# Designs tried in a protein design chat: VHH binders against F-box protein SKIP19 (SKIP19). Part 12

Target 1, 302 residues: F-box protein SKIP19 (SKIP19), of Arabidopsis thaliana (Mouse-ear cress) (q9m0u9)
Amino acid sequence: MASSSSPPAAMEVGESTNWTELPPELTSAILHRLGAIEILENAQKVCRSWRRVCKDPSMWRKIDMHNLGDLDDMDYNLEIMCRHAVDRSQGGLVDIGIWYFGTVDLLNYIAHRSSNLRSLRLIRCSQITDDGFVEAVVKLPLEELELSYCSFSVESLRVVGQCCLNMKTLKLNKHPQKENDDDALAIAETMPKLRHLQLCGNGLSDTGLNAILDNCSNLEHLDLRRCFNVNLVGDLQKRCFESVKVVRHPNDSIHDIDIGSSEDEDPYDFSDIDLMSGDDDFEGYYDFSGASDFSDYDQFDF

## First folded at step 1 (VHH)

Design z12 (framework vhh_7zox_3)
Fold by ESMFold2-Fast, scan of step 1:
Structure z12 (fold): chain B 302 residues (1-302), chain A 124 residues (1-124)
Amino acid sequence: as target 1 above (302 residues)
Amino acid sequence: DVQLVESGGGLVQPGGSLRLSCVASGFTFSSYAMGWVRQAPGKGLEWVSDIYSGGSTGYADSVKGRFAISRDNAKNTLYLQMNRLKPEDTAVYYCAADTRYGDYEWYSDEYDYAGQGTQVTVSS
């Protein structure tokens, strides 16, 4: 900005470029668009004013741990980063998304430190057991849950619905399944307050869909993309549009769905103003030695 | 237990160069991010540069292009090569260890350094 604000009172005297003189409020607005990896590996290294913003608990009300699933190279680093981000939230965490590296221990760490967690997103987390998931989640005041490309059972979904009585958004995305109404019937039975339901790839039939429409009377958004066992024509289609504000059809494009493992997806993408052009962003992809930093946590006490 | 011992400071003319060193002990040096902070007369601490275990570096705008941070993990030593020094670079320089994974305690004096620092004076 041509009309940049004066440096913060606590900032030491130094010559800055125009972009490093942005007010903390503008810096915060930019950084809120970034994932946790981008903040911890890149943004906080720019200057002291950016580091100050990156340590503020208000920056960590939402944690996005998106990554491409290169876990053999990064998985230890990602879990420690996630735990650190949760610590920075100081109990203020309301929304967290975890791709690939989620474990029962991590989920319990999050649950015990985030009593106000409203939204949990687990994408491609194959290590979390049904029992561990249920035990952690049933005590949280969840209104939003995403379980995409995970292998959780229908029984665990039913128990979560019975315990999380204010569930408003459920995203349960799978690769296209054979015909099976179990998920749809569990949802219909246990989640009557749903407003947003995404079931991409689900095996539900017209029977399962009718059960959802019968029981989820507040449903505003229904996403049935890749649900090839639903014949969404005629009377059923008319019913959906009379009952639901927005419906996505089985054959609609899925280009907006993040499948995690896509080679076209860049989790380190700074899609906003590139204020870090002087930083080595190479670090975000290749800091594998960082994993060894965390093996000594038990030995390094100040 | 943990110690950081800085050295290499001195009196130098504007335009000159100095190389600072910091010898670390009491922790697995190669596993931690390290940095340099400085305190000019009458001012608070100012972050100068950092280096992560993987070699990624950051610099304050005031020193970018003039200073270069590096580390020698075999010797548990952190370095700061300071070129084209200015009177404004006059400060006590402290070695800092990141004990909380990327969370430098830049705003907490008790975590930013363990030693006395090394004095750099740039005068005409």
Scores: ipSAE 0.000, ipTM 0.220, lowest interface PAE 11.9, mean pLDDT 75

Design z13 (framework vhh_7zox_3)
Fold by ESMFold2-Fast, scan of step 1:
Structure z13 (fold): chain B 302 residues (1-302), chain A 122 residues (1-122)
Amino acid sequence: as target 1 above (302 residues)
Amino acid sequence: DVQLVESGGGLVQPGGSLRLSCVASGFTFSSYAMGWVRQAPGKGLEWVSDISSGGRTGYADSVKGRFAISRDNAKNTLYLQMNRLKPEDTAVYYCAKSRLWYGSHTYNFDYAGQGTQVTVSS
């Protein structure tokens, strides 16, 4: 037993909260605010009442796998922990966030077991391929998608928008990019039901922004922080003010964005980062030199 | 509605040059990878070249060093500059808009135009 005995009542003393004696409802409310790693490593080991709450499927409707990217320094496999959390949800998973360790196999595991998933957040997940991402996501009734500091192509974003017709929140955050409207135009064409759009660091110009405003008529929140190719003045600024309830400007503070670990950010490596806003080189991936392969998928039957 | 209109085909002698154009409408041209495919008489479709939205290019081994693909996003136009043409380049050339095939790492074309005939003959 590690508990310390209370001092005698005759002296003024500070009272410590006994967390093990809280009602289950309050314990549940506290534990819902912790990340999955904290629950699985620490909280469930506190006492029998906390352990019971930590095993309840209602605790696992939202899974937060936030970590700092120190994968080689951890005593545990985050992917296996994530799979355990998904299993504990018993099909009730609604929201999942994964930092750094996301894989195609993990996304497929989640997709097959979580048919009601409404929110997917992928931050710094470099191992997930465009095809693997699309294959998993098109199976899900997503309304919220976050792809922060990932390298997914414009083409994959476009397919996701075409398949996930109820998308209401998109967060597509990057390190500041050179001028490129590809993401903005894909969003404008495929995600007309958006209410919240966060594009921090995006290379969009005034042209891309106008396309979004033209097509995303229900937009309530627009975050353009670090979008330095947008000249948000005059008529465009007036349009945003009149059409959108909340607009974050390119030079506004970014400190409220959870990007995982910022310890080793290299602000001088922008040339490599700019290549991520470009498209992928699919030379050699096309296999339609035969008529049957191309004709089978061609709408014009040529 | 998606529409692709090719032009610039014709009859040319071996060693000659042609420039094909494709005017696109009904979609945001700059957002899509675009390509050229061809069909020679009595043969199947052959992929010739592609260009991504960001300008990365790919070429079939049969045309490398002779053909150059380019795009003008302001004009919604795709080009194929064909140099040092050979009789084997005789085909109908189709402009095509890409799509992602999520069952593989392969992009395939979603729409194609009516085509433009290229004939390389003495």
Scores: ipSAE 0.000, ipTM 0.105, lowest interface PAE 19.9, mean pLDDT 73

Design z14 (framework vhh_7zox_3)
Fold by ESMFold2-Fast, scan of step 1:
Structure z14 (fold): chain B 302 residues (1-302), chain A 119 residues (1-119)
Amino acid sequence: as target 1 above (302 residues)
Amino acid sequence: DVQLVESGGGLVQPGGSLRLSCVASGFTFSDYWMGWVRQAPGKGLEWVSDISSGGSTGYADSVKGRFAISRDNAKNTLYLQMNRLKPEDTAVYYCAREFGDWLYEMDVAGQGTQVTVSS
């Protein structure tokens, strides 16, 4: 279990690893791979040395608030937990991911306390308004942005691209859309330094794709899965092959996409893109959420 | 209504002992981590000790080896046995219920009990 992010397996009956006897360096390495909910609800309760590591600001440079969307079934308030995790970062926060519970107030809390934030991921956050989103992120030095299964406007995307001049990674995933090039054209206009682009389900046509290829000359990874309005054949396919190192086609399998919902039949991770995917925590996360109502992981010795 | 009522404080000589008690009501005491925090005159809150629902304990470095936290779930009561008291232990001691972080997510505190260590 050393270097593994699946601590529950090593803590269960039948595993020989004694978590309380691990060196601090190894404990830190394991905890860095856990989500914030797992750290706050379980890991910090294991023993005093784990609690001490879990309070170190270096542990909170990356905050992963991945959850299954079972908000009504949780005993804890995820927004309060997230605010606490941000406070523990002591201004050192560089990467944060929020599933389902994101609000304008929470984004402002994060933005005002995290001037060095480089990566922001918002998945299924339906409560965040376009104006609130723009106001919160316009001053942040973002290099990585994910807006998956959210309904932000093209205008807000354009403003973010205009203000975040070093954007290198964008994930803008949607359920399959009708033909519309607005997102693609906004990206082409405002994000010329882009290296990794994931547009799963986007409505872009061949016109929008050509605009991206024309303007994002450093593009290394392009994910077009479920972009059914792109006819990726002939000259366009040849262009993609010659200019982009890795291209994922509209009909390629989505087995690696993390959609962040316990009610979805096929949860996946975005493993091929240089962003947090959660592969090592994937099955452990679902096992953990099922065990959140069980006392066998809580109430450890100090 | 949720209530925590501390008692057992007082004036004691250096090297003396006191036992603090905290009676909880209005919630399922056995399900919660409980702790003690203190505030010395003109200072901020300092965490002293905590105890899990299962009885696992933690202590601040300043009190290790001198203080012992315990609980009686049948009586909904939290205790702090304080031995070899020092003038630096002079503070108002608060009983606290925790639901996340003992320092930052203490959601209920009592009225406090004064401990004064002086010759």
Scores: ipSAE 0.000, ipTM 0.114, lowest interface PAE 17.3, mean pLDDT 72

Design z15 (framework vhh_7zox_3)
Fold by ESMFold2-Fast, scan of step 1:
Structure z15 (fold): chain B 302 residues (1-302), chain A 121 residues (1-121)
Amino acid sequence: as target 1 above (302 residues)
Amino acid sequence: DVQLVESGGGLVQPGGSLRLSCVASGFTFSSYAMGWVRQAPGKGLEWVSDIYSGGYTGYADSVKGRFAISRDNAKNTLYLQMNRLKPEDTAVYYCAADYGDYLWSEDYDYAGQGTQVTVSS
């Protein structure tokens, strides 16, 4: 007898027996923990079901282009990869972080395709001009902005604050600077809705800090690590403690993992933390003997 | 600018053969999975074959044993050797590229303009 009947294939979907047979919802939950490079280079190559999840626009609402800046040694073009990730988001992009390779053309590509972008992070993006940066970001409904180890002017920061009226998180990190209150005063004047402020390495003095505390009344987190021109003692220290829930002091460690020092520290606040190996060893050396050990981008292999 | 330019299509009799070519430019060809997808008149896109960046090949059940996919990374060119062609193979054939090792969806990073293959007497 010629068989004209094929019974439906009963696929055994075991929750913990085979990763390639996981339901899409569980695969999605796992993959949401990965950066864009990890998804495009590794995760989507595992099997067809993982690839379908990796192409779903819901996976690309947050794009993390974290990398070590070794661009000449890479087998792939990060700008092309980033443009592809933005395209996969299909206009749903809410959060994007770009390390090293950011350009004005890329920012404009993102801005024109991501009308709901709430968070932008630019780390060591030296190629982006002040004018190009301002033109792109003033059109975006930003609530979170990170500018770390970039060369943007105080005037650019002022314009962004004047145009992005709902700014709640600002991370403006620099290598330790000489005394200068310009950034602090621009922030105090233009960003009164701030809840989270990270100013690591900023040159602000007690004058600039008082201006921020006077004008940013909703401030819940204040990170002043490596702000060596702040004399955080006496009345000013008391003011910070009473007004702000979490304060990181100028001499607090950036590199050492002190498990007891903060319950609310974002592991992605500093590049060094993101690069650290998961091996716990209490007998290890936790010193910054070289200037490079305290550099934000010193390499620790995962 | 990314471009994928297909060629080699035409009219052929049932049982005949055709060789499709796709010349790629504007991206690192060797790092991309490359493949062929086709669209018959009045139908949706159908995945035909792919070749992963690592060289492994996949084929749709309808073409297994008849079609052979290959690539020349030095020439940025993808090929599809089509043997023992059937009327059901009549379609516009599109070259497709995707970053990663799989082309099993209808969504591709890049696709060409297509080349017409007609299998008829």
Scores: ipSAE 0.005, ipTM 0.277, lowest interface PAE 9.9, mean pLDDT 77

Design z16 (framework vhh_7zox_3)
Fold by ESMFold2-Fast, scan of step 1:
Structure z16 (fold): chain B 302 residues (1-302), chain A 121 residues (1-121)
Amino acid sequence: as target 1 above (302 residues)
Amino acid sequence: DVQLVESGGGLVQPGGSLRLSCVASGFTFSSYEMGWVRQAPGKGLEWVSDIYSGGSTGYADSVKGRFAISRDNAKNTLYLQMNRLKPEDTAVYYCARDYWLFGDSEYFDYAGQGTQVTVSS
């Protein structure tokens, strides 16, 4: 109702677009398109109005910690940044995605503070243990789970399915595997409410696929890209297309799935040597608990 | 309008305890994250602890298990209970509103004038 004093601005033919002068609702709409790292590293430094928007809990309902795994070149600790983003959500966190740096301690931090978390995405998080993963996840009301290029056991997947009764979306992506129906059978047994299933690179056979189709009667989207042990011909192909609205075939392009660098398809990627190398990569994390300077001001008019 | 006033600093023996207080005014205290940072003689600033509006807390490894941060929203007051003090804890301690650390950069809206803590035998 009341109008603030307008600044002594120059009159122009039409209004100039000055991003620092945008209304908060427009700034919020722009910032919602950025990832968490971009907001915390760059956007909040633009001006005080952007900083205020970046502190609003509504900005942190969905946290996307996408990064390229270049942890050795980072001057900041992504786990500490993620914890701050979770705190800024003030319990309103619904969706979180973590690439490379996920830890058991971080998952427990998230689980304790995010009672409404509906979607958890873990991509290339090799340091999270099966037990730590299960303990954190069974506390959450998950409807979507993504485990891409992680090394969690079939038993962990089974327990999660038994405890997260409202699971509607599962993305379980791997480098192409030898024939093995264990994942498919665990999914069929424990996740009957699934509507979206992505199994890129899974070793399931026609037997495992039939079990999924038998038990997941609400399945609307099935992604079988790089599932080379599935022979989608004849009756099985017909069954898939009659039972599922959208099916992606084993030989379809995977460009929309982030598998990392081209070297990630190296046939030695999961050798004993490569597994040990993953642990060594943690020596490259930067710890900023020893920060040396305040920004130019020890007080702000905010 | 915004004011942060620290108190409770002083001279203590190693192994002793102090409780710092910070009285806030001019803003809705309960809506803001609050923290403590310190500066030792001849050194840069070091983050000590923070407490978010929802009550979650963080601590620097150097003080974990010895210091406890708390807040009383009804009194607009932030506290730092410091136990088992060491000579290395000697510093000026600052109360800060919306303090956070990303990389090597420190962000905050306001900091107080500071209170001196000296740990010496």
Scores: ipSAE 0.000, ipTM 0.174, lowest interface PAE 13.3, mean pLDDT 75

Design z2 (framework vhh_7zox_3)
Fold by ESMFold2-Fast, scan of step 1:
Structure z2 (fold): chain B 302 residues (1-302), chain A 122 residues (1-122)
Amino acid sequence: as target 1 above (302 residues)
Amino acid sequence: DVQLVESGGGLVQPGGSLRLSCVASGFTVSSNYMGWVRQAPGKGLEWVSDIYSGGSTGYADSVKGRFAISRDNAKNTLYLQMNRLKPEDTAVYYCAKDWEYGLFDSSGYDYAGQGTQVTVSS
């Protein structure tokens, strides 16, 4: 019969329950809660009824390719699976999230087949180039963009903001950065329609935050967790409380942030703060630290 | 590693019967989705039959009522019993796992064996 690796879940629903006899509508409701990998590897292989539901284009309006990043240990190719899921959407794709395996070729495949894509999420996709990312994304009517633990430049973010005029949600999450307002200023300049902004780990200062608040007048959610260069006190704190419905503070818990499986992020782990490597003879640091204008060093290098 | 070895093909006359076997290693046949696909001379791949992890089976319209897919858990083997064979059934038959994503990828990873030739002719 049906076997489960989770006895409590199996006991709750009954191990002998015949899931293959559920009405299609109920099956669809259950399967909408699963990620694409679970659907393609498990759910569609249970029986013909589930397979029909799993092939319905309405199931693929949102594609969630969440995975643990252990790509070399998988018996299947996530890019091939993702392309197949996109094909099943038959042009109806609205939301897609890709963890670890994203490539420029895959983004182009998605962009050419998903002209109504409204939400793109890229988490730990280090192999995507700035040029490839921009070229694919500027074609899309994006309203939601997540770039978490990726290596995209301020210039690419600016271009995306200039081309995706209806951007309402931006999630730009990083390991804690040194002070740098470049991202905040690019956002303030190019994304005035933002309602949700998540900048966990960003290096912005009070200057950058004020620019965002000045220009993003419809902002309803502001997440500043691990933004340690923001002094959220006094008038600035009052401004945030009065103008933004939900504000997450720099020292608030990050337990709800999905960063994949490569790191079990501790909210108090300061080893994640981006610092110059321990170059034992970093001469420029000591030679120019007293003479340099900090505005020159606060430029975001990406 | 996933390995599939097909056997049981041969030359049969129209109306005859043939049983194909697929010995699997690297995974358990009885708990996985598996199928048979074929390629006739000068044509593309055609799905023939499949069996789901839950035991339900499917068949292409061209073979319904004539072919039967089954498993032997003790031998970790998938079978295709072919009855009332027609000249149109002439093809190389492949045993496949996850064939819907493609039997071959650009890296050379195969979810199918080398195939077994079935020829239906007088």
Scores: ipSAE 0.013, ipTM 0.493, lowest interface PAE 7.7, mean pLDDT 78

Design z3 (framework vhh_7zox_3)
Fold by ESMFold2-Fast, scan of step 1:
Structure z3 (fold): chain B 302 residues (1-302), chain A 121 residues (1-121)
Amino acid sequence: as target 1 above (302 residues)
Amino acid sequence: DVQLVESGGGLVQPGGSLRLSCVASGFTFSDYAMGWVRQAPGKGLEWVSDISSGGSTGYADSVKGRFAISRDNAKNTLYLQMNRLKPEDTAVYYCAADLEWLFGGDEYDYAGQGTQVTVSS
């Protein structure tokens, strides 16, 4: 039991920081490390100069909508936030990652506004149908695709490979599966230009792996962590070592992989920035005392 | 149809208190940052306070320690509790919302009609 209720404690300000005084290029470098949620809920509210940087389309060439899937506990709508970030990109979007909340409607919104999208990442998006996924991605010049902990069919993967002829990076991560070569064979048949392949948890056997190595002759990175049906020894191990620059083995550490429902995982490092000190920054830099400041805001052209 | 309706302004003596309210409609209130800006006679607009969708607050130096912003998402209402009012707080107070999400970016900072606060003996 607390000795006092303290609404005024929410107004307490820590020691001031000089990061709001940074040159725009350094501010952009800091903001580039933040996810879209952090930018839209926190960073753009720090001061006027940060808000201007946060509205610059160059900040939205890559959109990272990482979240922990606790959508019922969210005090904001991630789909609306994502649509806003896509709009801020003004057609310049090249990379987008969506965790949990992805829908067919959202994917179509992105596809229709992002004709130069090169990288699409869908993690834990169980709501997107096979048909909706295929219809959206066939319109996109994708070179990189991540489908992690999603329930897309082998046929969807095959169609993507047939339509996205310049696919260079595929990440298809799953919880460890029983033996099944379907994904590996579809990749081998449809994605010959592949340079980076991550198949963590995939059920492929030595047969599927040999098919990939036979057909994906430009492969530089191969990640087989948690692919326990591959016996990577002898001739197969030698083949991988000789033909692929970087191979991660089935039993290697998975510290960098986002696996299923992992609410304890935090992929962002905010130790370098204190977003909660915004009160002092707002008072020092975010000043609407000029009529032109408010009119500029009212007259913002999207 | 987006609307912001401010209320709670009036005449008060120095040292007094007022609570402003802003009732929002036409958008999902809980998804958006909200704030208060003011315009004193013969002066430009001054940012007063804001509150994020998550409840993080900011205040202008001139009002810090005297004003408190809060929101009630169930009632679609934004509040500004103004304490220890000074003659220099005399202004029209406007409720503002970041509405880029609803209007495609040319109508995002909607200000309501305003509410007049007069601090005078």
Scores: ipSAE 0.000, ipTM 0.152, lowest interface PAE 15.7, mean pLDDT 73

Design z4 (framework vhh_7zox_3)
Fold by ESMFold2-Fast, scan of step 1:
Structure z4 (fold): chain B 302 residues (1-302), chain A 121 residues (1-121)
Amino acid sequence: as target 1 above (302 residues)
Amino acid sequence: DVQLVESGGGLVQPGGSLRLSCVASGFTFSSYWMGWVRQAPGKGLEWVSDINSGGSTGYADSVKGRFAISRDNAKNTLYLQMNRLKPEDTAVYYCATDSGWELLPYDFDYAGQGTQVTVSS
C-alpha cells in the first residue's frame, strides 16, 4: 500500500522502486481508494511523484474523513486537516464524509467553497446545530445525504427535502427508536425522487412505510434494518417486493453498518460491495500508519 | 508568528544567473523542510525545489542541473542559485516551508511577499 512516513531522503532500491516509477494515472487510481487522513499523513510522504498526485485537485473530488472517534489518540487536528483537503479540491469537491468532528463552522467552510457538492455524509457529528446544518445544506445542490447517529430534527429534514429537489439517496440511520412516523412522513412529503433510502433504526410504523411507498415511486433500494416497529409481512411485504428492487428487512444483519457503540461496532464484518472499497475500510483503527513527529510534509502544488 | 521574506529577484538576460534568498523568523528554521515554488504569468503554482532538515534536496525536472537549493541554519536563510536562466523561468518565486500539513507558515494571502524573476533580452 504505502511506504513508511519518512522524509523524502535518498531512495532505497528495495523499498520504492516499482511504486515510485508508476505513471501518475496509475498512482492516482491507487490513491483514490485512500481516505483523506491516509493521503495527508502517509501517502504524500512516499516520494515526490506521489506528493504531486496527492496535491492534484482531481484527487480531492471526494473527501473521506473516516475515523474511529479516537481523537485523543491522534497527533493532528481533523478539522484543520479537513479544511486543507477542501482547499486542495479548488472548488471541485463533489462528495464529502465527516465522522465525529463536524462543526457548523466547518460545514459553512465547505458550503462556501464547494458550490457543486453532490453528496454530504455526517456520521456522529453531535456539534452541528439544526440551524447551522440547514443554513449550509440549503445552499448546496445535494443528490445524496447521509445523517447517521446525529441529532437533527424532523423540521430540519423537511426543509432539506423542500430545498434539495434532486435528492436521490438518503441515509438516515439511528439507534433503534420507539414508534414515530415523523421522519418517514417528512421524507414522503418532500423527497419524491428518492431511489435509495436507508432508515436503519428508524421508528417508522407500517403507516410511515406505506406513505414512503405511495410518494417515492422511483425507489429502488430500501433498507429497514433495525426498524422494529414495521411488521414487514403479508400485504406490506408483497408491496415492497413488487415496488422495490432491493429491500433489507428489520432483522437482517447490521455488520456492514458502523453504529458507534463498542458492542455494535464491527468494521471487519461487512459484505455490501456497493457501499465500500476494502482498501478504504482498512484505513481504520488497526491499519493506521502512526503519525510521526519526525516526518516531513509537502503542502505545495507541483 | 511565522515570517518568510524573499529577495534577490530581478531582470536578467537569457543564460544569466540570479541568487534568491529567503530569511525566516518565528520558528526553529533548522528543523523544518524548506522549498521554492513559482508562479509564471497566466499559470498555476509550480514546485521548483526543496531541502529537508537533513540537507537532502529535490528538483523539478525543468530546473535540474541549472538550479541549486541550499540553507544556512545559522542565519535562518534559504537560497536558490539559478544558473543558465531561460525565458520560461520568468515567474514570481515564493519561499515555502512544510514540516506538517497543520503548519503552513506561507499562504497566498501573502501575495506580495514573493520575488519577481524576469528573464528577457
Scores: ipSAE 0.000, ipTM 0.196, lowest interface PAE 12.0, mean pLDDT 75

Design z5 (framework vhh_7zox_3)
Fold by ESMFold2-Fast, scan of step 1:
Structure z5 (fold): chain B 302 residues (1-302), chain A 121 residues (1-121)
Amino acid sequence: as target 1 above (302 residues)
Amino acid sequence: DVQLVESGGGLVQPGGSLRLSCVASGFTFSSYAMGWVRQAPGKGLEWVSDIYSGGSTGYADSVKGRFAISRDNAKNTLYLQMNRLKPEDTAVYYCARGPEYLWFGELSDYAGQGTQVTVSS
């Protein structure tokens, strides 16, 4: 019994010839399942038909810049790639996720060009300052925010909650913390419309959890894995069972999550990359495919 | 290290022909789309032509029927045959690794130094 499936991830295996005859609708369906790096580095090299699909703004309503933080073999700039993807969205960007390379300048670029952005995900972005983060995101109509393994302050979280009044999903994941209710209290104070809350590794106590349950009356999903300062017993346990549809308990973990989530706290130090040259500052040109300014001759072309 | 070296530019009279060459090094040439972009004096960048790894080609309307792009993967070389040249074709011509060679009015990091083509008198 053997039939081979051709998943989108098979792009590296002879795609430049094998895929050139696919109809645009099928090409679009395949490409919608790929991340932005895969599209920009691989998919649009296949043929002119694929490149045309890859430039369609509908492909860039959701931008996923997932990467491993490994700059060792990268001969391209992820920030420049992200800017290209944002520009291809032509203001239609709704969801963007950035792993490792996020900067204040990039966030401002996104905020200025994406007035309808509803979901922002920042994972392991250690370079973004509290002030820069707040300045960029307070202008956005966010309904979903993920800040995983980032170092943002409680005050920044509070300000964002005060300005993004329609926040429905918050994912604030950390390596397991000692007891501290600051995040939980800020959430309870500023995000009453939450439906989904993920707080893996948070230091909240029963006091913080009660505050969230008191103020986030529409909460449907609560993930407390690795929140070891919560004692989910008695009245508090009863509250969770009565008000929240899905609860992940502090000790609910699978072995691979425990190893992965606690293992790597620091991103790569840029000075540790053997192939990095400090003289390559000028590698940062933006590409613009074929567009030209309106000119007198254009008025007479039909 | 990626390098693209253009040659073949020069001064030519209207109606004349030139053949541009671009020698690539530092990457697997056959796996990449390659293109030509140009910049006329005092104007922005204009995409001229491209050729994909599979051999499909594209041309700007301004050069269609006059220019022909080709590649020799064994020599890591890209070519642009320019026929029936017009004064409006006067520009610096850049070879670029694509297909992202021209995004948002600027050349990619993988563009060469350019070669001057002047069509006059």
Scores: ipSAE 0.000, ipTM 0.229, lowest interface PAE 14.8, mean pLDDT 74

